# Designs tried in a protein design chat: VH-VL binders against q8ixk2r445to577. Part 198

Target 1, 133 residues: q8ixk2r445to577
Amino acid sequence: FFGMLQNKGLTDYCFDYNPPDENQIVGHQVILYLCHGMGQNQFFEYTSQKEIRYNTHQPEGCIAVEAGMDTLIMHLCEETAPENQKFILQEDGSLFHEQSKKCVQAARKESSDSFVPLLRDCTNSDHQKWFFK
Key: E = the ipSAE of ESMFold2; O = the ipSAE of OpenDDE; V2 = 0.75 times the mean of E and O plus 0.25 times the DockQ between their complexes.

## First folded at step 10 (VH-VL)

Design xh2 (framework fv_axatilimab; at its last look DockQ between E and O 0.80; V2 from the best seeds 0.81)
Fold by ESMFold2-Fast, scan of step 10:
Structure xh2 (fold): chain C 133 residues (1-133), chain A 120 residues (1-120), chain B 107 residues (1-107)
Amino acid sequence: as target 1 above (133 residues)
Amino acid sequence: EVTLKESGPALVKPTQTLTLTCTFSGFSLSTHGVGVGWIRQPPGKALEWLANIYWRDHKYYNPSLKNRLTISKDTSKNQVVLTMTNMDPVDTATYYCARIPYGDYYFDYWGQGTMVTVSS
Amino acid sequence: DIQMTQSPSSLSASVGDRVTITCLASQDISDFLAWYQQKPGKAPKLLIYDASRLESGVPSRFSGSGSGTDYTLTISSLQPEDFATYYCQQHDNKPLTFGGGTKVEIK
């Protein structure tokens, strides 16, 4: 699948990657923002290696979660996807992070009302269901 | 200052259509993430969600009532309208409109409510 | 539909008491729970969202806790103005659903 990765539990919020420094595209947190339907910062590709790739800037980025963390960060893609970059998109829309055995959930950032994707225990919550549009 | 106020008929006969208007100030439905919903409460009973409308005309309805409900907005007038067809005495309730922040589904500011009685 | 079961249906307490109200969801709602206060003849007022986030302007004696299916609203020291009915609401899945309410009467 490819396109804008939208959350079922929020009205019209999509995965978004907009790093503040154009010269250092990798290392920043993935956020959720209003879906605009124009690609760019919200265009992602789900690959056969179970990666969520960001191709708008070079070098290409792959979403990863570091050991012990729950935030999704942009890392450089590798020739063979490491376990921390593997997400299984289930038929019900859940995004299962293989290494941690947790699911990606839309959640509020601490001390603000902004939304970010975080790893949480897997549930049947609409905030843990995602689809490409 | 955010305010919302419901208006509409106080008495509706069975089988008629109810039209309620929510007029608000202090925010706009052109703002990212903002919505307005309708909730009702029969006398002495719990709250029941009816419908939501958000910026860019996203609409959601309670499935148990969907075939009877229509929600619409006029962004330039700061108004949201709810229409409910085939009214029945069990629909007697206080009807509230309320603001929704952040593209979410909770209600942070409520109108005072308008009582609608359905009887002959 | 997610069913929200609220307990108790009513309680009587004295000023200064610690009051707890519970809300049980029929499935995991991932912390997407709001609490409202409704005084007689008035519209509901938002107290808490996301299970534990206090709405601005709400007194600090109100707090929310819980996770999964089990959530609690606590009033640490009941005041006369806290006489009201309290409702929980899941804001995780559509249709949105409310608990049956808990009426708090001051003894």
Scores: ipSAE 0.743, ipTM 0.906, lowest interface PAE 1.1, mean pLDDT 91
Fold by OpenDDE, look of step 11:
Structure xh2 (fold): chain C 133 residues (1-133), chain A 120 residues (1-120), chain B 107 residues (1-107)
Amino acid sequence: as target 1 above (133 residues)
Amino acid sequence: EVTLKESGPALVKPTQTLTLTCTFSGFSLSTHGVGVGWIRQPPGKALEWLANIYWRDHKYYNPSLKNRLTISKDTSKNQVVLTMTNMDPVDTATYYCARIPYGDYYFDYWGQGTMVTVSS
Amino acid sequence: DIQMTQSPSSLSASVGDRVTITCLASQDISDFLAWYQQKPGKAPKLLIYDASRLESGVPSRFSGSGSGTDYTLTISSLQPEDFATYYCQQHDNKPLTFGGGTKVEIK
């Protein structure tokens, strides 16, 4: 699966990653932004290694969850996907993080009107449902 | 200043089609993340969501009324139109249009509402 | 569909009173809950969204709390202009659904 990773709970919001430096793509937080399909900042791939890969740049980035965090941070992909980079895109659209046993949920940032994907306890919320488009 | 105003017939006969127009100002449906929804309220009753339309023409309907509802927009006129077919006395209500922010599903600005009575 | 059960349906209170209204969702709505105030003959007015976010211009005496399926609207000190009907609305899943309303009346 590849393309825009869109949320079902919000209208036209997609995974978005726009690092300040295209040559230094790791260490920043993945956000949600209006789906536009322009550029490469909204193109992601779900791989057979259960990675959500940002492969529009070299080296390739993979979404990871750092210890103690609930945000999605871009790390470098590894030959063997580390545990903190493994996600299961389930049939019902839920995006399950294996290590934390939590689901990725579209959530509004504190003190702002912007949205970010955050790890939350898994529910039947449409904000935890995702699809590639 | 954001304003919305509903317009349409105050009286509709049973089986007829209701057409309501929401004219708004202070915002545009060309603005990304913006939507407009319709909500109705029978006299002395609770609110019921009808339909939403967003800047990219994404449309959502209440499934209980989906087959009867059509929502459309004219961005150039700052208008949203709702049609509802096969009206029945039970559809008598005040109909509101309201703005939706940030691609969400709550309503931050409301029109004053227009009362629609369905009667023979 | 997500059912929103609002309680009480009505209450009587005096100016200065602390008022609490409860909204129960039939499933976890992940804090995607809005509260509205409606006065007779007027359109609803947004008070709170995302369970606890106060809409701009709304007095700070209004607050929202809760999580999962249980949410509350609190008016810390009821003012004369607060006598109205209040509605909760989940903005998590379609179809969007409202509570039955709570009429706050003068004691």
Scores: ipSAE 0.911, ipTM 0.957, lowest interface PAE 0.5, mean pLDDT 96
Fold by ESMFold2, look of step 11:
Structure xh2 (fold): chain C 133 residues (1-133), chain A 120 residues (1-120), chain B 107 residues (1-107)
Amino acid sequence: as target 1 above (133 residues)
Amino acid sequence: EVTLKESGPALVKPTQTLTLTCTFSGFSLSTHGVGVGWIRQPPGKALEWLANIYWRDHKYYNPSLKNRLTISKDTSKNQVVLTMTNMDPVDTATYYCARIPYGDYYFDYWGQGTMVTVSS
Amino acid sequence: DIQMTQSPSSLSASVGDRVTITCLASQDISDFLAWYQQKPGKAPKLLIYDASRLESGVPSRFSGSGSGTDYTLTISSLQPEDFATYYCQQHDNKPLTFGGGTKVEIK
């Protein structure tokens, strides 16, 4: 799939990636922002290797979760997808992170009213359901 | 700064259609996933969710009300309208409109409510 | 549908007491739980969202806790103006559902 990755429970919010430097796309956190489709910040590809790719620029980025962390961070894509970059978008819309055995949930950032995708224990929450548009 | 106010009839007869208008100020249905919802409370009873509408016109309804509900908005007038068909005495309640601060499902500002009595 | 069971249905306490109100969800609601205060003849007022986040302007004596299916609203030092009915509401899934309410009376 390619397009905007939208949350069911946080109406009209999408995965968004806006690195501060166009030449340093690695190491920054993926956020959630109102879906608008303007520019290239909200377009992602879900691949057969179970990656979520930010590939509107080069080099291509793949969403990862570092060991022991719950935040979604941009890494460089690799020829064979590392385990920390594998997400299963299930039929019920849940987005399962294989290595951690947790699901992606729309959540508020620590001390703000901004939203981010975070890993949480898997539930049936609408906030853990995602779809491409 | 944020205010909401419900308006509509205080008394309706069984089988009639109820139309309620929520007029609000201090926010717009054009930014930040903001929405407006409707909730009712029968006298002495708990709150019951009815419907939500969001800035991009996404609409959600309580399925227990069997398609009796229609929600719509006029962003230029800062209004949301709820229509409920086939009113019955059990629908007697105070009806509230309330703001949803994000695309979420909770309510941060509420109108004063309007009492609607359905008499046979 | 997610059922919200609130307990107790009513309670009496003295000014200065610590008061706790419990809300049980019929399934895991992932901390998506709000608390409202409603005084007689008034609309509900949001106190807590996301289980533990205090709404702006709400006194710090109010706090929320819990996870999974079990959630608690705490008033650390009850004040006379806290006489009200309190409702929980899950904001996890549609349809949105409320608890039955807890009436707090000051002794």
Scores: ipSAE 0.720, ipTM 0.905, lowest interface PAE 1.4, mean pLDDT 92
ESMFold2 (binder alone), look of step 11: mean pLDDT 93; pTM 0.954

Design xh20 (framework fv_axatilimab)
Fold by ESMFold2-Fast, scan of step 10:
Structure xh20 (fold): chain C 133 residues (1-133), chain A 120 residues (1-120), chain B 107 residues (1-107)
Amino acid sequence: as target 1 above (133 residues)
Amino acid sequence: EVTLKESGPALVKPTQTLTLTCTFSGFSLSTHGVGVGWIRQPPGKALEWLANIYWRDHKYYNPSLKNRLTISKDTSKNQVVLTMTNMDPVDTATYYCARTPYGDYYFDYWGQGTMVTVSS
Amino acid sequence: DIQMTQSPSSLSASVGDRVTITCLASQDISDFLAWYQQKPGKAPKLLIYDASRLESGVPSRFSGSGSGTDYTLTISSLQPEDFATYYCQQHDNLPLTFGGGTKVEIK
């Protein structure tokens, strides 16, 4: 699947990655932002290796969650996807992170009203349901 | 400053259709992510959500009242209209319109409410 | 649909009292819970959203806490203007649902 990865629980929010410059595309947190429909920083690919790829810049980034963390960070894609970069997009829209046994949820940042995707215990929350648009 | 105000008939007969208009100022439904919803409250009872409409014309309805509700907007007039068919005395309530901030489903500003009585 | 059970349905309190109101969701709502205050004959007023975030202009004596299915609104030192009915609302899943309300009356 390709496109803008949108949250069901928020009316108009999409995965968004806005690196500070084109020479350093990895190491920063993935955020949620109002869907603009133009692709660019909101364009992602879900691959057969269960990766969520950011194809906009070279080298391509893959979303990862490090052990003990709950934030989604952009890392370099590898020829064989490591376990921390694998997300199962389920029929009900859940994004299940196999290594942690947790689901990706839209959540507010602690110090602001901005939204980010975080790992949380899996529930039937609409904020844990995602789809490509 | 944000304001919302409901308008419509105070009395409706059983089986008739109710049409309510929410007129607002201080924001626009052309703004990305902003929405307006309708909530009702029968006398002495709890709040019940009816429907929401957002920018880009996203519409959501309470399934328990589906087939009776229609929500629409006129962005140029700063108005949202709710239509409810086949009114019954149990639909007697104060009807509120309220704003939802950017893509969320809580209500940060409310109209004063308009009382609708359904009786013969 | 998510059922919101609010308790108590009513309570009597005096000015200066600490008041606690509970809201239980039938499933995990991931902190997406709002609290409203409604005075007789008036529209509801937003107090708290996202379980614990205080709306601008709301006095600091109001606070929200909880997670998962169990949420609480606390008024640390009740003032005369706080006698009202309080409602919780989950804003996690459609359809949106409200609690039955808690009426805070003068003792």
Scores: ipSAE 0.625, ipTM 0.880, lowest interface PAE 1.4, mean pLDDT 90

Design xh21 (framework fv_axatilimab)
Fold by ESMFold2-Fast, scan of step 10:
Structure xh21 (fold): chain C 133 residues (1-133), chain A 120 residues (1-120), chain B 107 residues (1-107)
Amino acid sequence: as target 1 above (133 residues)
Amino acid sequence: EVTLKESGPALVKPTQTLTLTCTFSGFSLSTHGVGVGWIRQPPGKALEWLANIYWRDHKYYNPSLKNRLTISKDTSKNQVVLTMTNMDPVDTATYYCARMPYGDYYFDYWGQGTMVTVSS
Amino acid sequence: DIQMTQSPSSLSASVGDRVTITCLASQDISDFLAWYQQKPGKAPKLLIYDASRLESGVPSRFSGSGSGTDYTLTISSLQPEDFATYYCQQHDNLPLTFGGGTKVEIK
């Protein structure tokens, strides 16, 4: 699977990676933003190693969650995917993060009306359902 | 200031088609993430969601009424139109249009409502 | 469809009282719950979204709490202008669904 990774619980919101500083391409938080349909910063690939890979910029990035955190951040991809970079895209559309045993949910950022993907306890919420377009 | 106002007939006969227009100001359906929905409320009863339309013509309908409902927009006129076919006395209600922000499904500004009575 | 059960259906309270209204969802709605106030003969007004986020311009005496399937709207010190019917709405899954409403009457 590859393309724009969209949320079912919001109208036309996509995974988006657009760090503010070009000098630090890796290490920033993945956000959600209105889908523009042009790929670029919203183009992701789901790999056979259960990675969500971002390769629009160099070096190639893989979405990860650090221990004890709930935010999705861009890390460097590794030859063998570490556990914190593995997400199971399930038949019902949920993205299950194996290491934490939690699901990726669209959530409003604490201090703003912007949306971000966060780890939350798994539910049948449409905000925890994702699909590639 | 954001305002919405519903217009349409106050009386509809059974089996007829209802057409309601929502005219709004203070925002545009050209704005990314903005939508307008329709909600109704029969006298003395709870609110019931009917349909939503967003920028770029994303449309959603209540499945219980889906085959009776059509929602459309005219962005240049700042209007959203709801059409409901085969009206029945149980469809008697106040009909509201309301705005949804950020591609979300809650309603932050509401029109005043228009009362539609379905009777002979 | 997600069913929203609101309780109580009605209550009477005095100015200055603390009022609580409960909303139960038939499944976990992950905090995507809004509260509306509807005064007699008027359109609903948004009070709270995302279970606890107060809409701008809404008095701080209104607060929302809860998670999972169980949510509460609290009015810390009831004012005369708070006479109204209150509705919860889940904004998690389509179709959107509302609670049955709670009518708050000033004694």
Scores: ipSAE 0.665, ipTM 0.892, lowest interface PAE 1.5, mean pLDDT 91

Design xh22 (framework fv_axatilimab)
Fold by ESMFold2-Fast, scan of step 10:
Structure xh22 (fold): chain C 133 residues (1-133), chain A 120 residues (1-120), chain B 107 residues (1-107)
Amino acid sequence: as target 1 above (133 residues)
Amino acid sequence: EVTLKESGPALVKPTQTLTLTCTFSGFSLSTHGVGVGWIRQPPGKALEWLANIYWRDHKYYNPSLKNRLTISKDTSKNQVVLTMTNMDPVDTATYYCARVPYGDYYFDYWGQGTMVTVSS
Amino acid sequence: DIQMTQSPSSLSASVGDRVTITCLASQDISDFLAWYQQKPGKAPKLLIYDASRLESGVPSRFSGSGSGTDYTLTISSLQPEDFATYYCQQHDNLPLTFGGGTKVEIK
């Protein structure tokens, strides 16, 4: 699948990655932002290796979660996807991070009303359900 | 300051269609992510959600009432309109409109409410 | 549909009392819960969203806590203006659903 990765529990919020400059595309947190429908920073590809790829800049980035963390950050994609970059998009719309046994949830940042995707215990919450649009 | 105000008939006969208008100020439905919803409350009873409308005309309805409800907006007039068909005495309630902030589903500012009585 | 059960339906309290109201969801709502205060003849007023985030302008004696299916609204020291009916609402899943309300009455 490919396109804008939208949350079911929020009206019109999409995965969004906007690195500070084009020469440093990795190491920053993935956020959620109002869907604009223009692709670019909101365009992602779900691959057969279960990666969520960001292809707007080169080299391509892959969403990852570091051990013990709950934030999604952009890493460089590898020829063989490491376990921390694998997300299983399930039939019910959940994004299951196999290495941590947790699901991706839309949540507010600790210090603001801005939304970000975070790893949380898996529930039947609509804020843990995602679809490509 | 954000304000919302409901308007419509105080008395409706059974089988008639109810039309309610929410007029608001202090925000616009041209603002990305903002919405307006309708909630009702029968006398002495709990709140019941009816419908929400958002920027880009995203519309959501309570499934229990979906075939009776239509929600629409006029962004240039700062108005949201709810219609409800085939009114019954059980629909007697105070009807509220309320603002929904930035793509969420809670209500941060409410109108004063308008009482609608359904009787013959 | 997610069912929201509030307890108690009513309680009597005195000024200065600590009051707690409970809201139970029929499934995990991942902290997406709001609390409203409604005084007789008036519209509801938002107190708390996301289970624990205090709305701007709401007194600090109000607090929300809980996770999963179990949530609590606490008023640490009840004031005369706090006698009202309180409603919880899950904002996790459509259709949106409210609790049955808890009426806080003067003792």
Scores: ipSAE 0.695, ipTM 0.902, lowest interface PAE 1.3, mean pLDDT 91

Design xh23 (framework fv_axatilimab)
Fold by ESMFold2-Fast, scan of step 10:
Structure xh23 (fold): chain C 133 residues (1-133), chain A 120 residues (1-120), chain B 107 residues (1-107)
Amino acid sequence: as target 1 above (133 residues)
Amino acid sequence: EVTLKESGPALVKPTQTLTLTCTFSGFSLSTHGVGVGWIRQPPGKALEWLANIYWRDHKYYNPSLKNRLTISKDTSKNQVVLTMTNMDPVDTATYYCARIHYGDYYFDYWGQGTMVTVSS
Amino acid sequence: DIQMTQSPSSLSASVGDRVTITCLASQDISDFLAWYQQKPGKAPKLLIYDASRLESGVPSRFSGSGSGTDYTLTISSLQPEDFATYYCQQHDNLPLTFGGGTKVEIK
């Protein structure tokens, strides 16, 4: 699957990656922002290796779980996907992170009104349901 | 600052259709991330959510009310209209409209409410 | 549908008391819970959202806690103006559902 990765519960919000510096594409947190329908910084590809790839810019990035945290960050894609970059998109729309046994949830960032994807215990919440458009 | 006010009939006969209008100020339904919902409360009972409408005309309805509800908006007039068909005495309640947050589904500003009595 | 069970249905307390009211969800709602205060004859007022975030302008004596299926609203030192009915609401999933309410009466 490929396209804009939308949240079912947080209506019309999409995975979004817009690094502050074009020359440093990795290490920043993935956010959720209003879907604009133009692809670009909201265009992602779900691969057979269970990666969520960001290929709007070169080199290609892969969404990874930040070490020791529940946040999602951009990292360079590796030839063999490490466990922190593998997400199972399940039939019910859940994005299940195999290594932690947690699901990706749309959540409010600490001490702000901005939204971000975070790892949380898996529930039937619509905020944990994702689809490509 | 933000205000909402409900208007509509105070009395409705059984089987008739209820139409309520919410008129608001201090925000616009043309703004991304904003919506208006309707909630009712029978005398002495709990709150019951009815329907939401958001910018871009996204609509959600309480499925327990089986196709009795229609929600619409007129963005240029700052109005949201709720229609409920086949009114019954059990539908007697105070009806509120309220501003709803995008995706979060909680209500931060409420109208004063309008009492609707259904009787013969 | 997510069922919200609120307890107690009513309580009597004195000014200065610590009051707690509980809200149980029939499934995990991932902290998406709001609390409202409704005074007699008035519309509800938002107190708390995301289980623990205090709405702007709400007195600090109000606090929310909990996670998963179990949530609590606490009033640390009850004031005369806190006579009201309190409602929880899950804002996780459609349809939106409210608890049955807890009426707080000052003795």
Scores: ipSAE 0.349, ipTM 0.804, lowest interface PAE 2.8, mean pLDDT 88

Design xh24 (framework fv_axatilimab)
Fold by ESMFold2-Fast, scan of step 10:
Structure xh24 (fold): chain C 133 residues (1-133), chain A 120 residues (1-120), chain B 107 residues (1-107)
Amino acid sequence: as target 1 above (133 residues)
Amino acid sequence: EVTLKESGPALVKPTQTLTLTCTFSGFSLSTHGVGVGWIRQPPGKALEWLANIYWRDHKYYNPSLKNRLTISKDTSKNQVVLTMTNMDPVDTATYYCARITYGDYYFDYWGQGTMVTVSS
Amino acid sequence: DIQMTQSPSSLSASVGDRVTITCLASQDISDFLAWYQQKPGKAPKLLIYDASRLESGVPSRFSGSGSGTDYTLTISSLQPEDFATYYCQQHDNLPLTFGGGTKVEIK
């Protein structure tokens, strides 16, 4: 699948990656922002290796979660996807992070009104359901 | 600045259809993430959510009442309409419309409410 | 459906008192909980969302806390205008569900 990755619970919010420095695409947190329908910084690809790829800039980025962390960070993609970059998109819309055994949830960022995807215990929450548009 | 106001009949007979209109100002249902919902409260009882409608006609209904409810909007008139069929005395309540915050399911501004009594 | 159990159903308090109201969800709602204040004959007013975030214009004596299934609303120093019925609402999943309400009445 590919396109804009939307949240079911947080109506019309999409995965968004807009690093402050376009010459350093990796190392920053993935955010959620109102879906604009233009692809660009909201265009992601779900691969057969269970990666969520950001192909808008070079080099290509792959979403990862560092050990002990709950935030989704952009890393460089590798020939063989490491475990911290693997997400299972399930039929019910959940994004299950294999290494941590947690699910991706839309959540409000600490001390702000902006939204981010975070790893949380898997629940039946609409805020843990995702789909490509 | 944001205001909502409910209008409709004060008295409905059993088996009839209730139609309520919410007229609002200070925001538009053409704005991304914005919605309007309906909530009711029987006298002395708790609040009960009925239905939501969002800027791109996404509609959600309380499953316990889904077969009786229809929600619609007229964006150019700043109005949302709720219809509820087959009214019964237990549907006697104050009906509120309220604005839904961006993508979230909580209500930040409420209308004053309109009392609907169902009796023969 | 997520069931919201609110306790107590009513309480008597005096101006200056610390008041605590509890809300229990039948499943983990991931902090997606709102609190409303309703005065007699009036519409509800949003106080708190996301369990602990104060709505703009709400006095700082109101605070929310909790996580998972257990949440509380605290009024640190009750004022005359705070005598009202308070409702919790989970805003995690559809259908949206409210607690039964807690009436805070004058002692």
Scores: ipSAE 0.316, ipTM 0.790, lowest interface PAE 3.0, mean pLDDT 89

Design xh25 (framework fv_axatilimab)
Fold by ESMFold2-Fast, scan of step 10:
Structure xh25 (fold): chain C 133 residues (1-133), chain A 120 residues (1-120), chain B 107 residues (1-107)
Amino acid sequence: as target 1 above (133 residues)
Amino acid sequence: EVTLKESGPALVKPTQTLTLTCTFSGFSLSTHGVGVGWIRQPPGKALEWLANIYWRDHKYYNPSLKNRLTISKDTSKNQVVLTMTNMDPVDTATYYCARIRYGDYYFDYWGQGTMVTVSS
Amino acid sequence: DIQMTQSPSSLSASVGDRVTITCLASQDISDFLAWYQQKPGKAPKLLIYDASRLESGVPSRFSGSGSGTDYTLTISSLQPEDFATYYCQQHDNLPLTFGGGTKVEIK
């Protein structure tokens, strides 16, 4: 699958990656932002290796979660996907991070009204359900 | 600053269609993430959500009432309209419209409400 | 549908009292809970969203806490203007659902 990765629990919010320096795409947090429908910084590919890939800038980025952390950050894609970059998109729409056994949830950043995807215990929340458009 | 006001008939007969208009100021439904919802409250009872509409006509309805409800907007007039068919005495309630922000589903500013009585 | 159960349905309190109202969800709502205050004859007013975020302009004596299925609204020192009915609302899943309300009355 590929396209804009949207949250079911929010009206028209998409995975979004807008690094401060577009010539260096790694190391920054993935955010959620209102879907604009133009692809670009909201266009992601779900690969056969269970990666969420960002191909808009070069080199290609792959979403990862560091051990013990709950934030989704952009790493460089590897030829063989490491476990911290694998997300299982389940039939109910949940994104299961296999290494941590947690699910990706839309949540507000502390002390702001901005939304970000975070790892949380898996629930049947619509804020944990995602789909490509 | 932000205001919403409901308008419509105070009395509706059983089987008739109710049309309510929410007129607002201080914000626009052309703004990304903004929506308006309708909530009702029968006398002495709890709040019940009816329907939401957001920028670009994203619409959501309470499934228990969805065959009876239609929500629409006129962004240039700052109005949202709710239509409810086949009114019954149990639909007697105060009807509120309220603003939503950030594409979320909680309501930050509410209109004063309009009382609708359904009787013969 | 997610069922929201509030307790108590009513309580009597005096000015200066600490008041606690509970809201239980029939499933985990991942902190997506709002609290509203409604005075007789008036529209509801938003107090709290995301379980614990105080809406701008709401007095600091109001606070929200909880997680999962269990949530609480606390008024640390009840004022005369706080006598009202309070409602919780989950904003996690459609359809949106409200609790039955808790009426805070003068003792």
Scores: ipSAE 0.673, ipTM 0.895, lowest interface PAE 1.5, mean pLDDT 91

